VHH binders against Transcription antiterminator LacT (lacT). Designs and how they scored, part 15

Target 1, 292 residues: Transcription antiterminator LacT (lacT), of Lacticaseibacillus casei (Lactobacillus casei) (p24401)
Amino acid sequence: MPKIAQIFNNNVALVDLDNRGQAVVRGRGIAFQKRRGDVIPTKQIEKIFYLANETSRQNLYFLLKNIPIDVVTTTYEIIDVAQKQYRLKVLDYIYITLSDHIYEAYKRYQAGTYQETMVPDFHIQYPAEYAVAKQALQIIATNLGVQFPQSEIKNLALHFINASGEDDGEQVFGKSNEASLSQLVQEVLKRHHITRSHSNGNYYDRFMIHLQYLIDRLQRVDTYAVTIVPEVATELKQNYPQSYKIASEIFDEIKDQLYRSMSEDERLYFIIHIQRLINEAPAQNHSQNDSL
Below, E stands for the ipSAE of ESMFold2; O stands for the ipSAE of OpenDDE; V2 stands for 0.75 times the mean of E and O plus 0.25 times the DockQ between their complexes.

## First folded at step 8 (VHH; framework vhh_7ubx_2)

Design w1 (from s16 with M58E; at its last look DockQ between E and O 0.02; V2 from the best seeds 0.00; counts 0 for: pae O 15.1 > 2, unsure alone 64.9 < 65, placed apart)
Fold by OpenDDE, look of step 8:
Structure w1 (fold): chain B 292 residues (1-292), chain A 122 residues (1-122)
Amino acid sequence: as target 1 above (292 residues)
Amino acid sequence: QVQLVESGGGLVQPGGSLRLSCAASGFTFSSYRMTWVRQAPGKGPEWIATITSGGSTEYDDSTKGRFTISRDNAKNTLYLQMTSLKPEDTALYYCAKEYDWSGTYEEPLDYRGPGTQVTVSS
């Protein structure tokens, strides 16, 4: 029988399982007037989130430093649905990003400052993520008592899209550098007035996905950097000078602040993504418009 | 394909009321802001009201207090309740989806239906 290892609140506890594993359990009042070492009857457990390893436990604690347990468990529930019911593959980073998102949205909602997203609909492209997101809204409503508008589906779905991928390894949260990469990139983009819009949404999402994979690669010791021919980079620079500039800024900041060993080849990918985001025409085409 | 079909227009006397409906299909209605606009002969399109996916409403000053925009997401229907109608309200009324994104570099398209005629005349 599960034994309480730690009480988070009256409804949520960390428990030791008979197999020496741990899990987070949620149930109404399951930890009320309980103490460490007490047994929780299985029938009182509404949800159980297994912690497969020490990394999982550490990651949980990492989240709990800044995010309320109810939000965290809600996130876990949502992700569990995504994985089990919809068979979505997501990187572990989603636990952080989605938890943060939900919590921030929750705070805004409570403060009366919540704003609906103007992100265009992309359900056709990502029907499964939308379905999960829709269910996520229900879960959030049930667990946290917040009824977000339907437009929030887009935001939630985006998290799944951006975190799409197979987790080939244990991701440890709290490595200061990893959590910051996406933020860093987004900040650079913002400085250049690049935001997700109806015109660039797909490309924006793809870029975010690319960044997730980049993070993964950067964390892996054995990442064979695909050697890109330097000539290609030169050509891109010539053809897409603005994209190159922005991409280089991103590249330089990442390299300087987060990952010093990042391959130069990554710049190329950034250029391509940025070019798509800003829809930069080749430089040769700009000369023809001035001559008319 | 996005489809919007307005209905409920007609001839009314000044001070009368009408309720317009817009049936939406071909997109996730509940996720979009919806708008009513009108166009009188010889005039440009005029914004009337917008309702968000969450139900928040915005009104033009000219129609504020007289017109009410609402939606039923379960029915994929947008409504405009008009009261205290004036001759100046005579126009073709359109339901509009704010924009559509195809995932391409194409400019966002505003979708509207064929409109429903509202005529206010004594």
Scores: ipSAE 0.000, ipTM 0.211, lowest interface PAE 15.1, mean pLDDT 82
Fold by ESMFold2, look of step 8:
Order: structure tokens, then C-alpha cells, then sequence
Structure w1 (fold): chain B 292 residues (1-292), chain A 122 residues (1-122)
């Protein structure tokens, strides 16, 4: 019988299994009025997410530093569908990027500041990723109570497209593996007055971790680059000029000094993360706000 | 200090209806899942329904279709609309704030109010 190791809310708990492994379990009311050490009947568990080792457990708590458990388990469920139903192979950093994206989108939607995506439609090229993203909207609506617009499918699919590949093993979240790359990026950010602070710490730390997964992808010979239409980068320059400038400086420094073969498509990756760090408003919206 | 205060209970005939309210203070109500529970004399607490901050709902099978949980985040108030009441629904009804997860290794707490009595009798 699964034994509670930690309670996250009335519906979600970390449990010890008889083989000394752990899992995150989710079900209606399964942890209600329970405590560490109590047993959860297996028949009440609706979703189970096995933690293969101590690294998996540490990665869970890394996510929980900044992302609510219901978003984390929703992310786990979506990735499980992608892997088991659609047989997609994705790099482990998708747990970070997708959970961060869903939480950010949720907050903007609840605040009434959600902006529909400018990401192009790639459904012809990536039908499986778009099928996963469509199902992800249903999972998000069920678990989080938010009906994102259908255009959100494009954002969700892009996360799976960008994370395509196979890890050699489970990655440790939160470690920095390339000190010179981290230093180079931090120096560019400092030139633009972007340093780690209490208010941006979650985005800053997640950007540095996402950078580590970019390094891993660049080192793998057999990964296939995602090709995006050059108009996307140009469009983002027009709408987010400061984010584009900072991201391009980072991209150019990495390409010139470390990874000359880095694809121009990686520029989008940096623009998205810098926009999140500085929260830049779209340039096209300035005149419209004067009338509101 | 988290405070929850239930109201709206009373004596009702079988088949009748009641609307319960729970006034919340001392925490950011709009950010938390909220739950209704009940406790009949001589029994332990029984979960009835939960509503997320975004409005998604879950119900125990015994009350599904008869009870409706809702919330008004602007008024920090949780509601339970009860219809088709049965004698076995007789209990002390109270609202509870879900456990709080802060991203640290803390044990969650279960906060509830003093409750409001619902009595369904001939």
C-alpha cells in the first residue's frame, strides 16, 4: 500500500512504494485529512508518476520551488501522453520549459493580460506534436480550470518540437555544467542591467537551466535542428525589440566564441526567454493602450 | 490568521434545498483550492467537493448531481448549493482551505471553520 511521504494538497501526495521507490499520486481527495505515514488505497489513485531515482525526486522539488504542484502534475500528465500515446522522444528539460510556460500562461490568463501567440503554425510539419498539444489543452482545462484559446496549441507544440531528442539518462535540474558559457551569458545580461533578483529569480534560474539543455542539444550529433521561418525572428524583432537585441547579443557571442555551427533557429529560444525575464510589452500595442 | 466562517445551515425536509456560504479571510483566497466537508455525529470528516482557483470542480459520488460548489473570489466567499437533500445528508458542514505548498519541505496544514449544521428530518 502506498505510504504518504509528503502531502502537497488534498488531491496530490508523494508516496513511498513497497520497493523503496517513490511516486507522485493524484486522485480526488486521496490525501484529505491524512498525514505523513498514512496509507493511500491504490484504488483511489487516478494518476501515478513514478520517480525512478533520487535525481527524479530532487528535480520534482526543484520545480516546486517556483511552480505549484497542480501545474507540475499537469505537465507530467501531458508529457506522459506524449511519450506513451504518441511515442515522442523528448529531452528532460521539457518538464521545466512546459511547466514554466503553462504557469506563466495561466497567470496571464487569470489576470486578463493573455496575448495570443505570434508563433507560426507548424501542424503540417509536426502532426504528432500538434496532436499532443491539442490534448494538452483538454488536460489543462480539466486540471487547472482554464480554457486557453485554440491558438495556444502552437505554443504548446513548439515546446515538444524544441525538446525533440533523446537524453543519455535523467538530467539533474538546477546544475550548471558549462561555467564559461554561463559567465558569457551573465556578462551580456549585466550589460543590460539584468541580474538575479528576488522578483525575477525564478525566470533567471530557469533561463540558466534552459541554457544548460541548449548546451546538451548542441553537443549531440544525431539531433535534428528545428527549422523556423525567418519571418518569425523578424516579426519578433518588430514586436519585442529590446528582447530581440539582448537575445541576439547572447546568441552571437555563443556562436562566435563557442558553437559556430549553432543554428539561427536557436535565436527564437533566447528571444522567448529574454522577453520573460524583462516582461517587454509588444511594440505594436503602445498606441492602442492610449484609448483604453 | 486564516479564518473561515460557515453559514446557511438549518432544518429542512427531505427533498429540500439549502445554500451554504463560507466567508474567508487571512489568506489570498483566489489562489487556493477550497473544499467542503461534512461530519455526521459519531463519524469522521467526509469530503464532499473541491473547487480550484480557476473554477474546476470535483465531487464525491454520493453528492454529485445534487450539490454544486462555487466561489466568488471578489468577495472571498465559497458556496455550496444543496438540493434533493436526504436524511443521510444530516451533518455539520464546514469549509476547508487546501494544504499550502510553498516549494520548501514543509508539512501542509488543514484549516477549517467551526461549521454550520444541516438537519434533514421528516
Amino acid sequence: as target 1 above (292 residues)
Amino acid sequence: QVQLVESGGGLVQPGGSLRLSCAASGFTFSSYRMTWVRQAPGKGPEWIATITSGGSTEYDDSTKGRFTISRDNAKNTLYLQMTSLKPEDTALYYCAKEYDWSGTYEEPLDYRGPGTQVTVSS
Scores: ipSAE 0.000, ipTM 0.370, lowest interface PAE 13.0, mean pLDDT 76
ESMFold2 (binder alone), look of step 8: mean pLDDT 78; pTM 0.781

Design w2 (at its last look DockQ between E and O 0.08; V2 from the best seeds 0.00; counts 0 for: pae O 6.9 > 2, unsure alone 63.1 < 65, placed apart)
Fold by OpenDDE, look of step 8:
Structure w2 (fold): chain B 292 residues (1-292), chain A 122 residues (1-122)
Amino acid sequence: as target 1 above (292 residues)
Amino acid sequence: QVQLVESGGGLVQPGGSLRLSCAASGFTFSSYRMTWVRQAPGKGPEWIATITSGGSTMRDDSTKGRFTISRDNAKNTLYLQMTSLKPEDTALYYCAKEYDWSGTYEEPLDYRGPGTQVTVSS
C-alpha cells in the first residue's frame, strides 16, 4: 500500500510504493490529517503519477519550487493523456514549460488580464496535438476551475509540438545554460533595450528557460523537424511586428552563429516569448472598422 | 506541522472594510510565497493576491485598488486589507502557502487554512 513520503497538500502526496518506487497521488482529502508514513487507501486515489526514477523525482521538485502542486499534477495528467491516449512522444522539459504556461495563464485569467492568443489555427497540421490540447482545457477546467477560451488550444498544442521527440536520456532540469547561446540572445535583447526588470522578470526568465531547452533539443540527433506552418509566422508578423523583428534577429543570429540546422519553427516560439516580454499589443487591423 | 489560520472575516455592509489575517506556523514563513484565494458558493476558487519577498501580485479586476496583500514576517502573519467591499466579494477567504522551495522536503508545499467567511450584505 502506498505510504506517504511527503504531503504537498490535503489532496496530493508523494508516496512510497511497495516496489520501492515513488508516485504522486491525487485525491480529494487523501492527505488530510495524515502524516508521513501513513498509508493511503488505494480507493481514495483518483490519479497516480509514477516517478520512474530519481531524475523524475528531482524534476518534480524542481517544478514545485515555483508552481503549485495542483497545476503540476494537472500538467502531469495532461501529458499522461497525450502519451497514453494519443501516443505522443514528448521530451521531459514539457513538464516545465507546460506547467509554467498553465500557471501563468491561470494567474492572468484570475487577474482579468488574460489575453487570447493571436496564433493562427494550425489544427490541420497537428490534429493530435489539438485534440490533446482540447482535452487539456477540460482537465484544466475540472482541476483548476478555469475555463479558458477555445483559442487557448493553440497555445497548449504548441507546447506539445515544441516538445515533440523521443527521450533518449535523463533530462535533468536546471542545467546551466550554454553560455554562448544565452549570451547571444541577451545581447540581442539588450540591443533592443530589453532587460530583465521587475515587471518583465517572469517572462524574461521563462524565455531563458525556453532557450535552455532549445539548446538541449539542438544537441539531440533526432530533432524531428516540426512541420513549418508558414502562415502562423506570417500572422504573428502582422499582429506583432516588433516582436517578430526581435525574434527574427535572435533566430538569425543563433542559426548563423551557433546552430545552422535550427528549425524555422523556433522563430514562432521566439515571437511568442518576445511578445510577452515586451507586452506588444496586437496591431489593430484598421481595415475592419471602415466597412461598417 | 504547517498550520494556517485565517481570521477577520464577518458580516459587513457594502462599502465597508475588513482586514483578514492569516496566522502561520510550522514553517519558515518568510521563505514562502503566500496567497489569498476566495471561493464563493457555486463558484470555483479565485486567486486574489500573492506576496513574496520581492513583492506582490494581485488580480487586476474589480478587486484592484480595493484589496491589498501584506505580510509581517516577524509575526508570521499574512494580511488582506479589503476596502469598498461589494456583495460580489462574499466568499470564503483562504490563506495559502505556495511553493517556494525552502529546501525542506518535509513541509507541505501547498497548504491552506480552513478559511474565514466574508459576507457583504446590506
Scores: ipSAE 0.016, ipTM 0.325, lowest interface PAE 6.9, mean pLDDT 81
Fold by ESMFold2, look of step 8:
Structure w2 (fold): chain B 292 residues (1-292), chain A 122 residues (1-122)
Amino acid sequence: as target 1 above (292 residues)
Amino acid sequence: QVQLVESGGGLVQPGGSLRLSCAASGFTFSSYRMTWVRQAPGKGPEWIATITSGGSTMRDDSTKGRFTISRDNAKNTLYLQMTSLKPEDTALYYCAKEYDWSGTYEEPLDYRGPGTQVTVSS
């Protein structure tokens, strides 16, 4: 007997379930002419997102401060596909980074300012993440009414690639430590003439937000195993020498400040994000002969 | 502040078509979900369809395939295209603005227009 605890819009509500659990439910017109305390017939519920504990509920409302409920539930649906259909293990910060990305891309698309970015194609190395991203594009179109170009699959897949791993438990969103480390990264970027500008400002700002959550993850004892295929690591170094150089400097500075070992996936995280921030094209390789 | 004005209703034979319009002002139309509702004499309000700011639609099953909601954000106008009209579709049709998408509310509809009458008779 789902009972409305709070209404978000005509199609989305927070409900109390039997035995005290809560969930966000979505369905066609399920909150129409309804009020808090009313029952939602379970047959009308098309999607349900269970909130396992108070932390899950607090995290929902953290996202809702800046991100519309329709985008948040779309993000939840995409991550649910990744976890249940593709058995991907993802860190909780993906809820923040993916929902922020989708909302920013949505706003740019609606404003007619959406631009395709140069992003490395890793579909061979990460087939599951790309399959999820392809489904995500369709889920976004259905739920939000925006038809992002096919090139957006690469951006969406990167969020799952970057967030690969398992948390030690439920994470609390919105807590940030180590502001000095974020300043360190900004100073290294400034030394390489990378500052916030009109052309990169949205990505720069989002990178700094995502970086803070990565730094918070690094404060933990257990750093998850590297999941990047070795040939990808070599390819990134060869093809993106500026990004590799800058990322290596950032990596070295953070390693010195933390006084702990950092994993290869953390290093490659910086390479990928610096490459996107500076729009570095892959280095051209020479070929003596065509393969055919 | 908020103003919604419906038009395009009238008398139509069964099987006919009508296109309802809802002119909006006093708020940023492109940022809000919009809804069509109808109310027949002696009956409670009936939800027809909702459209998101991005153009995604949700429609009730009973009018699916006959009624199409759409919006033109440049003209601040919401539309309901109705086809294959039946006498059961006779009602007052009104558009509604949902609350700010970023908040939480006791019920989803913030403001509605006065409506336009649709009458389907032989």
Scores: ipSAE 0.253, ipTM 0.717, lowest interface PAE 5.3, mean pLDDT 77
ESMFold2 (binder alone), look of step 8: mean pLDDT 77; pTM 0.766

Design w3 (at its last look DockQ between E and O 0.01; V2 from the best seeds 0.00; counts 0 for: pae E 14.8 > 2, placed apart)
Fold by ESMFold2, look of step 8:
Structure w3 (fold): chain B 292 residues (1-292), chain A 123 residues (1-123)
Amino acid sequence: as target 1 above (292 residues)
Amino acid sequence: QVQLVESGGGLVQPGGSLRLSCAASGFTFSSYRMTWVRQAPGKGPEWIATITSGGSTMRDDSTKGRFTISRDNAKNTLYLQMTSLKPEDTALYYCAKEYDLSTGWYEEPLDYRGPGTQVTVSS
């Protein structure tokens, strides 16, 4: 019988299982007026997310530092659908990138500052990822009460496209510490007057983590990176010229200094994703320097 | 100081309807999940429904859609529309503040409920 280890809200709790493992459980009223050590009847559990080991637990708490539990469990549910229903193979960093994206989109939507994406439609090339993204809009609406526009499907699908692949090793979130990469990126950002500040510090740190994961992915063989058409670069340069320039410069420095084998096709892939991260930064100031 | 005040209870015949209200103050109502709970004499508290800040609802299947939770963020008011009432619905009904989605921080349980409004269903 699952026993409560931690209560997150009336509907979500961390539980200890009989096999000494843990899980996050969600259900209507499942934790109301309960305490640590109380038992949750299995019949009342609507969703269960097993934490296979201590690494999975540490990764959960890493996400919870900045992302509400309801967004985290929504992300887990969407990824579970992708893996079990659509048999997609995805790299673990999608938990970070998708959670961050959903929470930032949620905040912008609630504040009335949500802007539709300029990302092209790739549904012909990636039908499974688009099907997951369409179902993700329904899951988000049910769990978070936000009706994102249909154009959001393109952003959600892109997270699965970018995370496509199989990682043989378990990843511990937040332990990436490649100093030479970080130094190069910081030098480019400083040339564009983008530095870590009080108002952007959490986002800046997560941007550096996302960038590290993207570079690590580009060092793996990945056939999906070759399918992006050149017309996307022209549209992004026209609509987001400064962000395009910054992303281009970051890639060029990384290629020239660290990973000379990266191709021009990988350059386009990198620019699209980094430029979008720059444009998805929280709108918390009147200076591009602080918006990263 | 968080304050929640329920109203709209009363005596009703089986099959009847009531609409409960919960007036909220002392916190940013629109940022919080809100919950309806009931407690009959001799029974423990029973969760009924939760509504998120964005309006998504979660309901106990035992009411089978007879109860509808809603909110008006402009008036800082939570509602419970009850229909097809049965004698077993007789209870003290109260609202509770849950959790602030905008911060994401864990909070220990505190008494964030009102004194409740009595609903009595008698044949």
Scores: ipSAE 0.000, ipTM 0.305, lowest interface PAE 14.8, mean pLDDT 75
Fold by OpenDDE, look of step 8:
Structure w3 (fold): chain B 292 residues (1-292), chain A 123 residues (1-123)
Amino acid sequence: as target 1 above (292 residues)
Amino acid sequence: QVQLVESGGGLVQPGGSLRLSCAASGFTFSSYRMTWVRQAPGKGPEWIATITSGGSTMRDDSTKGRFTISRDNAKNTLYLQMTSLKPEDTALYYCAKEYDLSTGWYEEPLDYRGPGTQVTVSS
C-alpha cells in the first residue's frame, strides 16, 4: 500500500510504493491529518502519477519550486490523457512548458488580464492535439476552477505539437546549454527594439523558455520533422507581417549559424512568440477600421 | 449546405493499394484547401495530407512515400492514393475543407468532415 513520503497539501502527496517506486497521488482529503509514513488507502486515490525514476522526481521538485502543486498535477493529468488516450508522443519538457503556460494563464485570468489568442486555427492539421487540448480545458476547469475560452485550445495544442517526439532518455529540467542561441535571438530582438519590459516580461520569458527546449529538440538524432503545413505559417504571415519578418530573421540566423537542419516548422512558433511580444494586431482588423 | 462524402475504403491486405475519393458539394471546391484525416480505434484523429493551389503536404515520412493527395476541381473531388498499405493504416478516413484560397480567410469550426470511409488493412 502507498505510504506517504511527503505531503504537498490535503489532497496531494508523494507516496512510496511497494515496488520501491514513487508516485504522486491526488484525492480529496487523502493527506488530511496524515503524516509521513502513513498509509493511503487505494480507494481514496483519484489520480496516480508514477515517477519512473529519480530524474522524474527531481523534475517534479523543480516544477514545484515555482508552480503550485495543483497546476502541476493538472498538467500531469492532461499529459497522461494525451499519451494514453490519444497515443501522443511527447518530450519531457512539456511538463515544464505546459505547467508554466497553465499557471500563467491562470494568473492572468484571476487578475482579469487574460487575453484570447489570435493564433490562426489549425485544428485540421492537428486534430489529435486539438482534441487533447479540448479535454485539457475541461480538466483545468474541474481541477483549477477556471473556465478558459475555447480559443485557449490553440495555445494548449501548440504545446503538444512543439513537444512532439519520442523521449530518448531522462531529461533534466533547467538546462543551461542555450547560451549561444539565446544570445543570437536576443541580438535580433534588440535590433528590432524588442527588450524585456514590465509589459512584455511574461511573453519574453516564455519565448526564452521555448528557445531552451528548442535546443534540446535540435540536438536529438531521431527528431522526425513534424510537418506543420506551410499554409499555417502563410496565414500568420498575412495576419502578422511584422512578426513574421522578425521571426524569419531569427529563424534564418539560427539556421545559418547554429542549426542548419532546423525544420521550417519552427518558424511558426517564432511568429507566435514574436506576435505576443510586440502585440501586433491582425492585419484584417486594420482594414475594417480604415473603411469606417 | 456543405457536404463531403468519402468513398473507396475497404478491406485490403498488407502491401495493397486503395484510392479514396471525396465528393464535395455546397461550396466552391476549387477555392478551398482540402485535407485528409484519419482516426484509428483507440486513437485520436490524425492529419494525413493537405492540398492547396500551390501543392500538397504530407504529415510525416511514413506516409510521404506511400500516400498521394490530389484533386479534380472540375469534378469537385478530392483523392487519396494509398500504396504499400500497412496494418497501422487501419482507420476511418475523412476529408475536410479547410482554408479559402481565394480570400485567405479562416472559417469558424464547422462540420467540415464527411461520415468517413473505413480502411482496414489485414492479412
Scores: ipSAE 0.000, ipTM 0.212, lowest interface PAE 12.1, mean pLDDT 80
ESMFold2 (binder alone), look of step 8: mean pLDDT 78; pTM 0.780

Design w4 (from s6 with M58E P109I; at its last look DockQ between E and O 0.01; V2 from the best seeds 0.00; counts 0 for: pae E 15.0 > 2, placed apart)
Fold by ESMFold2, look of step 8:
Structure w4 (fold): chain B 292 residues (1-292), chain A 123 residues (1-123)
Amino acid sequence: as target 1 above (292 residues)
Amino acid sequence: QVQLVESGGGLVQPGGSLRLSCAASGFTFSSYRMTWVRQAPGKGPEWIATITSGGSTEYDDSTKGRFTISRDNAKNTLYLQMTSLKPEDTALYYCAKEYDWSTGDYEEILDYRGPGTQVTVSS
C-alpha cells in the first residue's frame, strides 16, 4: 500500500512501497488534503516513477534542488517514452540538461521573454530523436500548460542527440572526481565572458552544473556507435559564429589542461551542447556572451 | 504575508450565473498554480479546478462544462465563472495557492487559502 513519505504538491507525492522502496507518484488531486503516512489508492495514480535504489533517490533530490517537481516528472516521462517507445539509448546526464532546459524555457515563456534559438535542423539524420521531441511537446503542454512553438522540437531533439549512448550503470548526480575541475571550469567560463551577476545568477549556476557534468561524463564513459556528421559543425559556425567560437574555445582550454585525451567526436558534442546553452541565456546574460 | 481574498458570491436561483474573484498578494502570483475549492456544510473540501501559470486548466467532472477557471496575472486575480448553477453547488468557495515554480525549494509546500465567499443556490 503506497504510503506518503513527502508531499510535493496536490498532484505529486513521494511514497513508500511495500518492498521498502520508494516512488514518485503523480495524479490529479492525489495528495489533496493528505498528510505524511496517508495511503494513496493505486487506481488514482496516473504516473509512477520508481526509485529502485539509493542512487535514484539521490539523483531525484539533486534535481529538486533547483528544478520544480512538475518539471522533473515531465522530464522523467519524456525520457521514459524515448527509451521504451523509441528504444533510444541515452546517457543519464540528459536528466539534468533536459530538465534544466525545460524549466528555463518554461520560465521565459511564462514571462513573455521566450525567444526562438536558431538551432540547425537535424531531422534527416536523427528521425527518432525528432519524433521523441514532437511527443515531448505534447507531454509538456499536458503537464505544464505551456505550448512551446514547433521550433522548440529542434532544441529538445538536440538533447537526445547529444546524450546518445549507454552508461555502464546509473550515475550519481553531483559527484566530481576533483575540486580543481570545478575551478578550471569557472576560470574558462570567466575568460569567455560568462560571469555570475545578480540578474543572471540562476542561469550561471545552472550553466556551471551542466558544464561540470558534461566534462565529467566525457572523461568517464565511452559513447557507442557515435557518428560525427562534419557538416553539422559547418552549419553551426555559419549560423551561430559567436556562440560556436566561445564553445570551441571553452573545449580547447579544458582539453589542454586535463590529462584525459578528448576526441574530435567529443569536441563536436561538447560544442553542440554548450553553444545551445549560450544561446538560451537570459537577455542580459546573452548580451554579455555577445560582447567580444 | 500571503493573502488571498475571495469575492463575488451570493444568493442565486437555479440556472443562474456568478463570477467569483480571488485577489492575491504577498507572493509572485504569475509563478503559481492556482486552485478553486469548495466546501458545503458538514462535508469535506472538494477540488473544483486548477489553472497553471501558462493557462492550462483541469476540472472536476461534476463541474466540467459549467465552470470556467481563469486568471489575470497583471491584476493578481484568479476567477471562477459559474453557469447553470444547481442547489448542490451551494458551498463556501475559496482559492488556494500551490507550489512556487521560481525557487525550486520543495521542502515547504504552501497550501494557503482565503476566508472564502459563500455561494447559495436556492429557489
Scores: ipSAE 0.000, ipTM 0.270, lowest interface PAE 15.0, mean pLDDT 74
Fold by OpenDDE, look of step 8:
Structure w4 (fold): chain B 292 residues (1-292), chain A 123 residues (1-123)
Amino acid sequence: as target 1 above (292 residues)
Amino acid sequence: QVQLVESGGGLVQPGGSLRLSCAASGFTFSSYRMTWVRQAPGKGPEWIATITSGGSTEYDDSTKGRFTISRDNAKNTLYLQMTSLKPEDTALYYCAKEYDWSTGDYEEILDYRGPGTQVTVSS
């Protein structure tokens, strides 16, 4: 019988299993007035998430540093559905990205600042991911009490799409910098007073999506490097110096803190996204306005 | 401008085979994921298969084992080999360029498929 190793809250606990494995178990009141070492009756367990190895455990704790256990377990449940019911193959990094996404969306929702996504529809190309995402909304509603609009399906589906692939093994969360790529980028943007607004929300969301794809690309061994003409980068630098500056800061921080092998070509995409996000006019156009 | 032109459709008996082709132009074909979809009259679009730029393939369960998606990047051509065709496979078949979120080509999100090629499976 499962024995409590750690209590996260009244409804969620880490348990030791008879086979010397561990699992996170969720059930209403399963840990209420319980202590470490206590047995949890199997009948009280609504969901069980097996931790296959020490890496899994570490990754869980990594998530729990910044994300509430209820959100994390919700994420685990969603991913479990994706893997078991829809047979989607996803990289372990999805636990981080999806948890973060759900948590941020949750916070916005609670704050009354949630905005619907402007991501275009792509259900034809990714019907399974959409189906999973649809179920994810229900799971989120049930577990977290948040009813997101149907448009949120697109955001959720993108996480599965971006994380699609065969797991090359145990991925350890928490590089030297505990911040996710998305968090890192958002911090840079914040330093430059770039925040998601009604006016830039579309571009902001698109940039975030790009980052998710970047993560996927960086994690996959077989990803074809995007070949960008160096001349284009130079032109963009000249035309959009502010965008270039911000993009370069993002690039440098990512390369330094998270992905040292990141291609220089990625900077180009950052420039494009940032330029759109801040709506920087080409430098050449500034000279024409001063002459009138 | 992105152009996709499907060909190879036709009338075939149940159990027969067809090979569809999609000629692509106006974009860097080798960099994009490509997809086959179909639409039967009165039905919504149905995803069939996807092939990545690297050649990895994914199939819908309904077509898995019978259909094979492939690509020739040198020819900018996408293929769909269909075998063991069934009447239920009757539809207009489309080649589609998947949206690339990394490139920011957002203007093409509304229509990134060709006119389609008709496949009719009938005795």
Scores: ipSAE 0.000, ipTM 0.209, lowest interface PAE 14.0, mean pLDDT 82
ESMFold2 (binder alone), look of step 8: mean pLDDT 78; pTM 0.778

